# VH-VL binders against q67xv2r213to389: the designs that were tried, part 15

Target 1, 177 residues: q67xv2r213to389
Amino acid sequence: NMEQLAKTLTSLYNIYDANRKPDYIYENEAEFRSLYVLLHLNPSSGVMGEPLSLWFRKLTFALVKSKEICFVRNLLRLYRMGNYKNFLSRTASEATYLQYCISEHHIREMRLVAVQYINNVCYKLQPYPLLRLSQNLKMKELDVESLCHECGLETCTDPDGFTVLPVKQSTFRSPED
Key: E = the ipSAE of ESMFold2; O = the ipSAE of OpenDDE; V2 = 0.75 times the mean of E and O plus 0.25 times the DockQ between their complexes.

## First folded at step 13 (VH-VL; framework fv_felzartamab)

Design g5 (at its last look DockQ between E and O 0.31; V2 from the best seeds 0.00; counts 0 for: pae E 7.1 > 2)
Fold by OpenDDE, look of step 13:
Structure g5 (fold): chain C 177 residues (1-177), chain A 119 residues (1-119), chain B 107 residues (1-107)
Amino acid sequence: as target 1 above (177 residues)
Amino acid sequence: QVQLVESGGGLVQPGGSLRLSCAASGFTFSYYAMNWVRQAPGKGLEWVSGISGSGGETYYADSVKGRFTISRDNSKNTLYLQMNSLRAEDTAVYYCARVYWDSYGFDYWGQGTLVTVSS
Amino acid sequence: DIELTQPPSVSVAPGQTARISCSGDKIGSYYVYWYQQKPGQAPVLVIYDDSDRPSGIPERFSGSNSGNTATLTISGTQAEDEADYYCQSYDSSTYVVFGGGTKLTVL
């Protein structure tokens, strides 16, 4: 589970710290440390640890400047500001396999935020093509349809044969509730 | 080709009423949401009202709520804007605009009709 | 409510790149649309969904949207590009919202 992973990573970090060399980054250290950030993207996740703001202050300059730490810092900002478009785009294009695996639940959260946003704002006046939503969510269209249904939204086919959310629907519900 | 032609603009006194029309052609009118956007002389664009293709959903800017009513007759391919209790600040060129089918921007605009509210 | 802020004016020499910003809180989470308006004419959609171009719009027009700023970029600006440019987005409370507009002058 996530708590066990956090403990394991902490142990690993301690090993790195105990063997720290000036201006030296061990192989894969930056990636492993980036996983800590991803585990703590949601402050209410229940994962034990110090606030990320304090955690970052303890990193060496070399680690802070690493592409891995820079990447997850950016994801952290995007996630906490609710920028689902950029979060989903960057996670899909730049995350390593491990980073992506750890971020899957956050990715789902952002996708749900996106669906809610679309329902509240985007298709109040006319149908919304699922293809457009799939581009934002970085999902296959069929998976988007399933997600919409999971959220209590109905879909239909427009005159051109495309699957759409017909108009704004009042039946939206978060599947996480 | 898609065409939108506004009409009904003119001079009206404060407190008066006016009804604008937008005649649409070149597309299946009922499939598209339509909007009114206005532009005061020398000023920027201001969204006024929107209506769904079926007419079942309507939305208004706070500045016109309770005074303006958007409607449409799909059998006549016509969009309407009933403007009541007109104010000087309602003076503007009023555009009808079609919502991009697979997006949210306005892909076609009429040339506008001028509404002047003055005593 | 989302408020979109644009610079009142931008000047560029012919052939140079013009950049017009549209700032708003978390605007990167919304789709942004750009319109060109020349004197005495109706607005014309030049960018939709942040960065897509409608048919007939020159490739020199491009758009981006991230963080708190959307940007319309016109590379190789031409005299005919002189116009007012408006950004537009959507808000859950006010629905459609426009920026204040930017006058682009080609020197």
Scores: ipSAE 0.073, ipTM 0.680, lowest interface PAE 2.7, mean pLDDT 89
Fold by ESMFold2, look of step 13:
Structure g5 (fold): chain C 177 residues (1-177), chain A 119 residues (1-119), chain B 107 residues (1-107)
Amino acid sequence: as target 1 above (177 residues)
Amino acid sequence: QVQLVESGGGLVQPGGSLRLSCAASGFTFSYYAMNWVRQAPGKGLEWVSGISGSGGETYYADSVKGRFTISRDNSKNTLYLQMNSLRAEDTAVYYCARVYWDSYGFDYWGQGTLVTVSS
Amino acid sequence: DIELTQPPSVSVAPGQTARISCSGDKIGSYYVYWYQQKPGQAPVLVIYDDSDRPSGIPERFSGSNSGNTATLTISGTQAEDEADYYCQSYDSSTYVVFGGGTKLTVL
């Protein structure tokens, strides 16, 4: 339950703040504080708490410069820009186990956004290779093909047996989350 | 190495016809959508026509629709542009260009062939 | 169904940063490609998918695309960068569209 997790994390943050030592970061503090950002990536998610703009202003200088906070600040920028390629790549390479688990819903959201975007903006005369989708979405090709079909899109096989996505199909629809 | 070589340009009178060819080598031709792009002397690039890798789908700029026909022969690795009812405004260097399968940019262009339409 | 507008010319001193704009309605919703063309030569792709460089293109070339404007940026501009530059995209009616071109002059 993400709301229960958010409440537990807030209690932990209060303990950190009540015992604040100047220029000091408690063991795992930066990671646990980073989870707040990930819980609030989408302001429409219904997870309660203060807006991220105010939240970031309250961080100590040491926390602002920590690896964990810098990472999630970058993910927030990528999320807001819709930069699915770099969002998925950095999450796969840099997220801790906890950060990844909290991000799973957003990972799926970015993969769906990518499929919709590619179908809408790429060149119709050259079908999009599933090999490229697999690389960009950090998914196995079979899973990418299943995702395309879940979105109401057809895939084709080229003469060499590779799977491609014909783009600008009018049948696109968002699947149930 | 990827090469695209255009031919078939020349002088023609208004209302005349020409057939341009683009010989492709160094890549699997049938995998790639191909395009014709033209450039009038001293002017910018203008897209003319595109064709799918199989040859089954074609598209044309409004300025040439009904007068030009794009085609390809994948067994000969050759792209064609049949130009009919030529007008003075069709005077340009005509390039063939490959759409890169992984980036969607035009990653290789031929040297161009000049078509001059004048009395 | 977008029309791409570029300034006809941009001048820059050597070593300075050149910025060439490409304006179009909602162009940020489409991939943008940039080409360099020197006199008597075919165009050369220098930026693809808004911001990526093909191999062999110097790091001083970069691109961005958001809202109604895509921008080609050349940092530390050199004399050999003097050329015509074209932006290009694909519209929703499967037409390829080019901007009018920008002549970059390195003084």
Scores: ipSAE 0.039, ipTM 0.656, lowest interface PAE 7.1, mean pLDDT 87
ESMFold2 (binder alone), look of step 13: mean pLDDT 93; pTM 0.949

## First folded at step 15 (VH-VL; framework fv_felzartamab)

Design k1 (at its last look DockQ between E and O 0.04; V2 from the best seeds 0.00; counts 0 for: pae O 6.0 > 2, grease 19.1 > 18.9, placed apart)
Fold by ESMFold2, look of step 15:
Structure k1 (fold): chain C 177 residues (1-177), chain A 119 residues (1-119), chain B 107 residues (1-107)
Amino acid sequence: as target 1 above (177 residues)
Amino acid sequence: QVQLVESGGGLVQPGGSLRLSCAASGFTFSYYAMNWVRQAPGKGLEWVSGISYSGGETYYADSVKGRFTISRDNSKNTLYLQMNSLRAEDTAVYYCARVSWDSYGFDYWGQGTLVTVSS
Amino acid sequence: DIELTQPPSVSVAPGQTARISCSGDKIGSYYVYWYQQKPGQAPVLVIYDDSDRPSGIPERFSGSNSGNTATLTISGTQAEDEADYYCQSYDSSDYVVFGGGTKLTVL
């Protein structure tokens, strides 16, 4: 339950703040504070809590400059832009295990955005290689093919194992949950 | 490595015909959509025609529709442009260009073949 | 259905940043590609998918695309960058569209 996690994290943050030592970041504090940002990437998610614009203003200077907070601020920007390629790339290379686990819903959302976008805007004379999708979505090629099929799209594989997504298919639909 | 070599250009009278060929080597030709792009002397690039990787779909600039036919023979690794009812405005260097299967840019171009239409 | 407009020429001093614009109605909804062409040579792809570089293209080449304008940026411009530059996109019907070209002069 993401609401309960957010409340638990807020309680943890209150403990950190009540025990504030000057110019000190508690072990793992930056990572745990970064999780709040990831839980609230989509303001329409219904997760209770302070809006991110106000939340960021309350961080200490040390926390603002931390690697973990800088990372999630970058992810927030990429999410708002719909930049699935860089969102997925940065998450794969820089997220901690906890950051990644909390981001799984958004990672899937970005992958679905990518499939829809590619089907709608890419060049119909040249089918889109699943190898390129695999690289951009940070998924194994077989998993990418399954994702396309979940979206109602068909794929084609030649005898040499080269798999492509024919684009501009009218059968696209968002998968159910 | 990857090579595209155009041929078949030359001098032709208005109303005449030419067939351009583009020989491909160094890659799996049947994976790639192909295009013809022309450039009149001293002018910019102008798209002429495109063909899908399988040959099943073709597209033409309005200026050449009905007069030019793009085709390909994947068994011979060759792209063709049949040009009929040629006009002075068709005078240009004609390039064949490969559409990258990875990026959709025109990542390889031939050297071009000159078509001159004059009386 | 998109028409691409480029300035006819751009001049820069060596080491300065050159910016070549490519304007089109809602061009930000399309991927933009950039080509460099030197006299007597075929074009060379220098930017694809708005901002990505093919292997072998120097890092000083970058691209952006938003709204009605795509831009090719060359940082630290060198004499060898002097060339004609074309933007290209696919319109909504997958027809190929080229800009008119921009002559970059390095003074």
Scores: ipSAE 0.114, ipTM 0.636, lowest interface PAE 5.3, mean pLDDT 87
Fold by OpenDDE, look of step 15:
Structure k1 (fold): chain C 177 residues (1-177), chain A 119 residues (1-119), chain B 107 residues (1-107)
Amino acid sequence: as target 1 above (177 residues)
Amino acid sequence: QVQLVESGGGLVQPGGSLRLSCAASGFTFSYYAMNWVRQAPGKGLEWVSGISYSGGETYYADSVKGRFTISRDNSKNTLYLQMNSLRAEDTAVYYCARVSWDSYGFDYWGQGTLVTVSS
Amino acid sequence: DIELTQPPSVSVAPGQTARISCSGDKIGSYYVYWYQQKPGQAPVLVIYDDSDRPSGIPERFSGSNSGNTATLTISGTQAEDEADYYCQSYDSSDYVVFGGGTKLTVL
């Protein structure tokens, strides 16, 4: 499970840290460290002994410029910025299998946030097409519909035959993780 | 109705400082990323700075990095731009712009405030 | 990082179709946004996500993005469409990038 994975990654981090060699990068170290970053995207995780900003500063130049670290740095920015569209797009298109797996919780979180903001902020006067939402969430339309229902939202069919999310609904609720 | 109102512009000498404000209303300010975009007289739009909805992340164009600081007070529904070490090329109308949640385009803009840097 | 290039000016007769290009290396891999700016006014978002229109924007405005070029198309151009148009995108670092702008003149 994710909790066990988190513990394992933390243990690995400590091992790598304890065995750090100057000007040496272990095989797959960049990927491992990227997973560590993804594990701690939420600043409230409380698992890290230091902020990510400080953590990044301690990395070697080679690691900082690695594609893996650059990738997760961008994800981190997107996550903290609330850019769910790009976050979901990039994780879907660019994440390795392990990166995606460790990010699944954050992906779901961003999808829920997206649904919330779509319902509460985006469309006040007209329904929101689920097809569009599916594109943004990188989900199949039926799965998006299910997600919306899970969030206490109703869907309907517009005159053109498309499934839409009606205007702001008061029944929205965030599912418990 | 969504409204963004910039203020704080004026005449300043090179090397001087100025602080711009953008007062937001008509929406939940704390939910939206915000940006500053400027336009020199007779020129095009230039992105200046961006800030996340929470203020936890900030971004700057290379042309202003190290000189400008973007910040926000969500309790006051206000966006700020602290401009230090101003240069003549910083002369422009400064717009605050909201990032749309559905598109991430800039869906609402203020009317701008003029900053003139001249000796 | 991506750089966006626009023609400085485009001219069309009323009722004709105006096309404004926005060129950039692999711009088709990025979402492009278009803004209309009339003299003395703030920019207005007219196209988002390459081809979608905000509510209130006339249907004659459309957009496309593929390869190295995004295009804003105004069908049946009207006098009130005379304005400066700017394309915008995000680079790989999520910084905002604007094109140089295009002045559309309706003859």
Scores: ipSAE 0.017, ipTM 0.616, lowest interface PAE 6.0, mean pLDDT 88
ESMFold2 (binder alone), look of step 15: mean pLDDT 94; pTM 0.958

Design k2 (at its last look DockQ between E and O 0.02; V2 from the best seeds 0.00; counts 0 for: pae O 7.3 > 2, placed apart)
Fold by OpenDDE, look of step 15:
Structure k2 (fold): chain C 177 residues (1-177), chain A 119 residues (1-119), chain B 107 residues (1-107)
Amino acid sequence: as target 1 above (177 residues)
Amino acid sequence: QVQLVESGGGLVQPGGSLRLSCAASGFTFSYYAMNWVRQAPGKGLEWVSAISGSGGETYYADSVKGRFTISRDNSKNTLYLQMNSLRAEDTAVYYCARVYWDSYGFDYWGQGTLVTVSS
Amino acid sequence: DIELTQPPSVSVAPGQTARISCSGDKIGSSYVYWYQQKPGQAPVLVIYDDSDRPSGIPERFSGSNSGNTATLTISGTQAEDEADYYCQSYDSSDYVVFGGGTKLTVL
């Protein structure tokens, strides 16, 4: 589970720290350290030993400037600011396999935020094509349809044969509730 | 229609305090991160502060850190900027700006409120 | 931290192409945003994520970002395009940074 992973990573980081050399980054260290950030994107996760702000301050300059740390810092910002589109786009295009796996629950959270946003803002007057939503969520259209249904939203087919969310629905419910 | 309307600007002495407000309408306020950006007379844009949609995360420029506090009341669709220990260099038009949902650009801006810090 | 540098002014004849640069160390690794500001008005977002246009922005506006320079390009520049233009990005602390602005004059 995530808690066990966090403990394992902490142990690994301690090993890196104990063997720290000036201006030296061990192979894969930046990637593994990036995983810590991803595990703690949500401050309410309960696994955090210290605020990420303090954690970042303890990193060497070389690590801070690594592409892996820069990447997850960007994700952190996107996550905290609630920018689902860029968060989902970046994770889909730039995350390593492990980073993506660890981020799956965050990705789901952001997708739910997106669906909620779309339901409340985007299609009061006009149907909303699922194809467009799939592009933003980085999901297959059928999976988007399933997600919408999971959120209590109905879908239909428009006169042109496209699957759409009809007008704004009041039946939205977060699966996290 | 999205609207942002700033208020609370005025003349204040150095060392004084002022609270700005930004009334938002036409969108789900709590879904959007908000920013304060200021512009001194005849000068460029300067970012001041940002706050997440929920209000759980806040960010400040070094020039205002420790003196300014950004906050929001989502039940009132209002963004705030508490400015303490004001300095002459804080004189500017203060804009509230919404973060574009699809990016981190600012897609909607208010018309600004003028803050003048002078003896 | 990253500093964004813009030329203070650029001049272009009507119908010609205007290019406004925004320089910063490794700016190409971050998204850049561009704003148009006319006298007495609030800024308007004209380019986001380096090269994308918001709805309502004319196609003659385009953007690019690579290396140490982002560029706003206005093809077929019109008189109404005369304005101040600001680039914007984020520094290493993920705080917002603006360029100094460029005055575009349409001759």
Scores: ipSAE 0.015, ipTM 0.583, lowest interface PAE 7.3, mean pLDDT 88
Fold by ESMFold2, look of step 15:
Structure k2 (fold): chain C 177 residues (1-177), chain A 119 residues (1-119), chain B 107 residues (1-107)
Amino acid sequence: as target 1 above (177 residues)
Amino acid sequence: QVQLVESGGGLVQPGGSLRLSCAASGFTFSYYAMNWVRQAPGKGLEWVSAISGSGGETYYADSVKGRFTISRDNSKNTLYLQMNSLRAEDTAVYYCARVYWDSYGFDYWGQGTLVTVSS
Amino acid sequence: DIELTQPPSVSVAPGQTARISCSGDKIGSSYVYWYQQKPGQAPVLVIYDDSDRPSGIPERFSGSNSGNTATLTISGTQAEDEADYYCQSYDSSDYVVFGGGTKLTVL
């Protein structure tokens, strides 16, 4: 479970800190420390541990500048903003295998945010093409259609045979509510 | 290359009629909602009418409701504006504009066609 | 429903930052689009979805939208930026609404 993973990672970090060499990053240390940030992206997830604001203050300058920590700090900002397009794009292109596996729940959350947002704010006369949604959500078109249906939204086929999402549907429901 | 070309403008007397056309090329026309926007000489932009990609939904500014009809023929890649009961205040350059997929902005505009309503 | 209000003119010196406002009730809950129009020409989209630039638009153009005000910002303003600028949004009924336009003068 994610709470046990966070506890195990904290124990690992204590070992790193007990053996701290100044200006040195142990092999894989930046990646493993980045996982803590990903576990705590959603403050309401119930994963226990110190708040991220305190946690970041304990990092060495070398770790703060590492590729892995910079990446997850950026993901944290994108998550807080609800910027689903950049969150999904950066995760798909830059996450390590472990970072991606830890992020799977947040990836689904961002995809749900996207569907709700598109339905609420996009232009009714221009149904949203599933081709574009597929690119923005980093999902196969069929999976995007299934996700829309899980959210209570209907899709349809335009005269050229392409699947589109009519927006401003009042039937939206979050499957996580 | 995306291209929009308006035609059908001209001089007309009050109470008369004109039909504007907008020929589209360089993109899949039926995917895009289309709009007519006009600009009276020396004035700002004024929205006139909108139509969905399929042609199934239309909207009109209050100033033209009942007098103007927007339509499209997706087999000919052409947008139309039928203007009836024309008034002096309808004098303007009329632009057709494409609503772009991801941006929802009007990313391409024609060069416009002038409609002059005078006695 | 929504009426978009722009100042009729804005003047800036070359190299300075121009800010053009677009005010409307709860405009921050809708996307805002900005168009540049030079004399005798059709409008050109310069900002979409509040803050994004189409391909080919210089980085000196930026946008923001919050509360009751959207703003087009042009940093390092150049003489070629002299034009009329219009904001646009879709209201809750998806009618298109334009602001009255702002003449930007680069002195």
Scores: ipSAE 0.178, ipTM 0.649, lowest interface PAE 4.4, mean pLDDT 87
ESMFold2 (binder alone), look of step 15: mean pLDDT 93; pTM 0.948

Design k3 (at its last look DockQ between E and O 0.26; V2 from the best seeds 0.00; counts 0 for: pae E 8.1 > 2)
Fold by OpenDDE, look of step 15:
Structure k3 (fold): chain C 177 residues (1-177), chain A 119 residues (1-119), chain B 107 residues (1-107)
Amino acid sequence: as target 1 above (177 residues)
Amino acid sequence: QVQLVESGGGLVQPGGSLRLSCAASGFTFSYYAMNWVRQAPGKGLEWVSGISYSGGETYYADSVKGRFTISRDNSKNTLYLQMNSLRAEDTAVYYCARVTWDSYGFDYWGQGTLVTVSS
Amino acid sequence: DIELTQPPSVSVAPGQTARISCSGDKIGSSYVYWYQQKPGQAPVLVIYYDSDRPSGIPERFSGSNSGNTATLTISGTQAEDEADYYCQSYDSSTHVVFGGGTKLTVL
């Protein structure tokens, strides 16, 4: 579980720190440290009391400039901005398997943000095709349909046989509520 | 083949009224949102108004709000723009445009109808 | 309200790559559409959803959108690509917004 993973990563980080050499990065260190960031994307996670901003200050220059840390810093920024589009796109295309696994709950959060945005904020002039939404959310259309239903939204079929979201649905609810 | 044909443009005096029409064919009109976009001579594109597929929702640019009314008759495959209290700055080619089914852009445009507001 | 800013003009030699920018606050969080307009003609959609290309649009047309800037890229620019190009996006308040347009000149 995530708690066990956090503990394991903490132990690993302590080992890295204990054996720190100037201007040296151990193999896979950047990736493992990136996992810490992903575990703490949500400040309310309660896993650690230290803000990520302070955590980043303790990293060596080499680590900060690593592609792994740069990647998760970007994800953090996107997450905090609620930029679900780029968050989901980059996570799907650039995350390692382990990074993706750790990010699954954040990915779900961003997908919910996306669904809410489509339902409440977008230019709601006509039904929204689930196929397009699936492309945006980086998930299968059937799963998107299920997610929408989970959020209290209804779907229907257009004249061409495609599944769509009717506009102006007032029944939206976040599953996390 | 999708076709949009605007009509109703012409010369009108300031303060006058004009009603534009857009005849749609080649697609299921009642399932697509429609918009009006205008272009003043030598100027850029300006969104004017949009209407939902069912006609239940209408939207307007601030520049025309309260003066223009967008409507549609799905039984006639026709989009309308009622323009009242016309001003010189309303002079433009008016395009009707269809919203893409899977996006919020405009995939088909008419050739436009010229509206000239002048004393 | 979102405002989209384009350069008024861009010039490119035949065969070179043309890039037209469309800048707006947090435009990367929205989707951008691009239209080509030749003199005396109606606009034609050339890019939708940031980077998707409609059927019939040459592959040399591509789009990207990140941060505060969307970009229309025309690789191997041809004489027939000379036109005005408009970016377009949307928001919850103004609904649809166009950029000011960019005149692309093929030298």
Scores: ipSAE 0.245, ipTM 0.723, lowest interface PAE 2.8, mean pLDDT 89
Fold by ESMFold2, look of step 15:
Structure k3 (fold): chain C 177 residues (1-177), chain A 119 residues (1-119), chain B 107 residues (1-107)
Amino acid sequence: as target 1 above (177 residues)
Amino acid sequence: QVQLVESGGGLVQPGGSLRLSCAASGFTFSYYAMNWVRQAPGKGLEWVSGISYSGGETYYADSVKGRFTISRDNSKNTLYLQMNSLRAEDTAVYYCARVTWDSYGFDYWGQGTLVTVSS
Amino acid sequence: DIELTQPPSVSVAPGQTARISCSGDKIGSSYVYWYQQKPGQAPVLVIYYDSDRPSGIPERFSGSNSGNTATLTISGTQAEDEADYYCQSYDSSTHVVFGGGTKLTVL
């Protein structure tokens, strides 16, 4: 459960801070501290803990400039913008195993955001190619098609054999709602 | 390389008719929705009409509805605009424009063809 | 039906930052697109999805969209940026709306 993980990580951070050496990062410290950010990407999730704005202010300069903290700060910005394309691309290319595991829920959220957005905002007269969704969502085309169907959307095949998503379908339903 | 070439513009009297063509090359035309956008001399851009990738759905600005008909022939990679009951207010450069897959912006425009409606 | 309002003109000195606004009711709930049109030429897409640049568009072009206003920003403006600029959005899934256009003058 993500609440228990957040509590365990906070205890670990207290141990790091109780043994603080100036300008020093303990082995794996930056990665473990980065996980806190990923657990709190969505403030509405109800995961208990210190708000990120206060949490970031307590980091040492060495931790702030670490690759692990810079990565999750960038992901936080992308998540808040709703920039699903760059969020998914960066996560796929740069996340550690632990960072990825904690991000799985948010990865699915971003994929659902993309499907909903394309269906609601994009141009009805041009069906959206599943190839583009596959590239942007970092999913195999068959898995993208399954995701669309899970959302209550139909797909179709154009005359050249490519699968496309007709947009503005009234049948959209978020599978998480 | 994507190319859009409009033709069929010219001088027409009020109440007359004219048909514009847009020849497409360098991409799979049948995958793309297409639009006509016009620009009166010294004025801004005005959307005229749009057509789905298959030609099965068409939409029009209120200013031209009932007078203009958009169509396409995917076997000839050609977009058309039939303009009837022309008015002086229809005088403009008419552009055909492609809608992108990724963003739905108009990423390629033709050079435009001038339609002049005058006595 | 949405109406997009732009200032008729904006003037900027070379090297300075130009900002061109596009106002519309709840425009921040839709994507905004920006086109550059030089005299005698067809429009060129310079910003899509509020803030993204097509390939070949210089990094000095940027965009934002929030609330009732979208903004095209050109930093380090060059003489070649002198042009008319149009914002565009979708009124519905099938209707397209353009702003009235802004003439950018580089002094």
Scores: ipSAE 0.012, ipTM 0.565, lowest interface PAE 8.1, mean pLDDT 86
ESMFold2 (binder alone), look of step 15: mean pLDDT 92; pTM 0.945

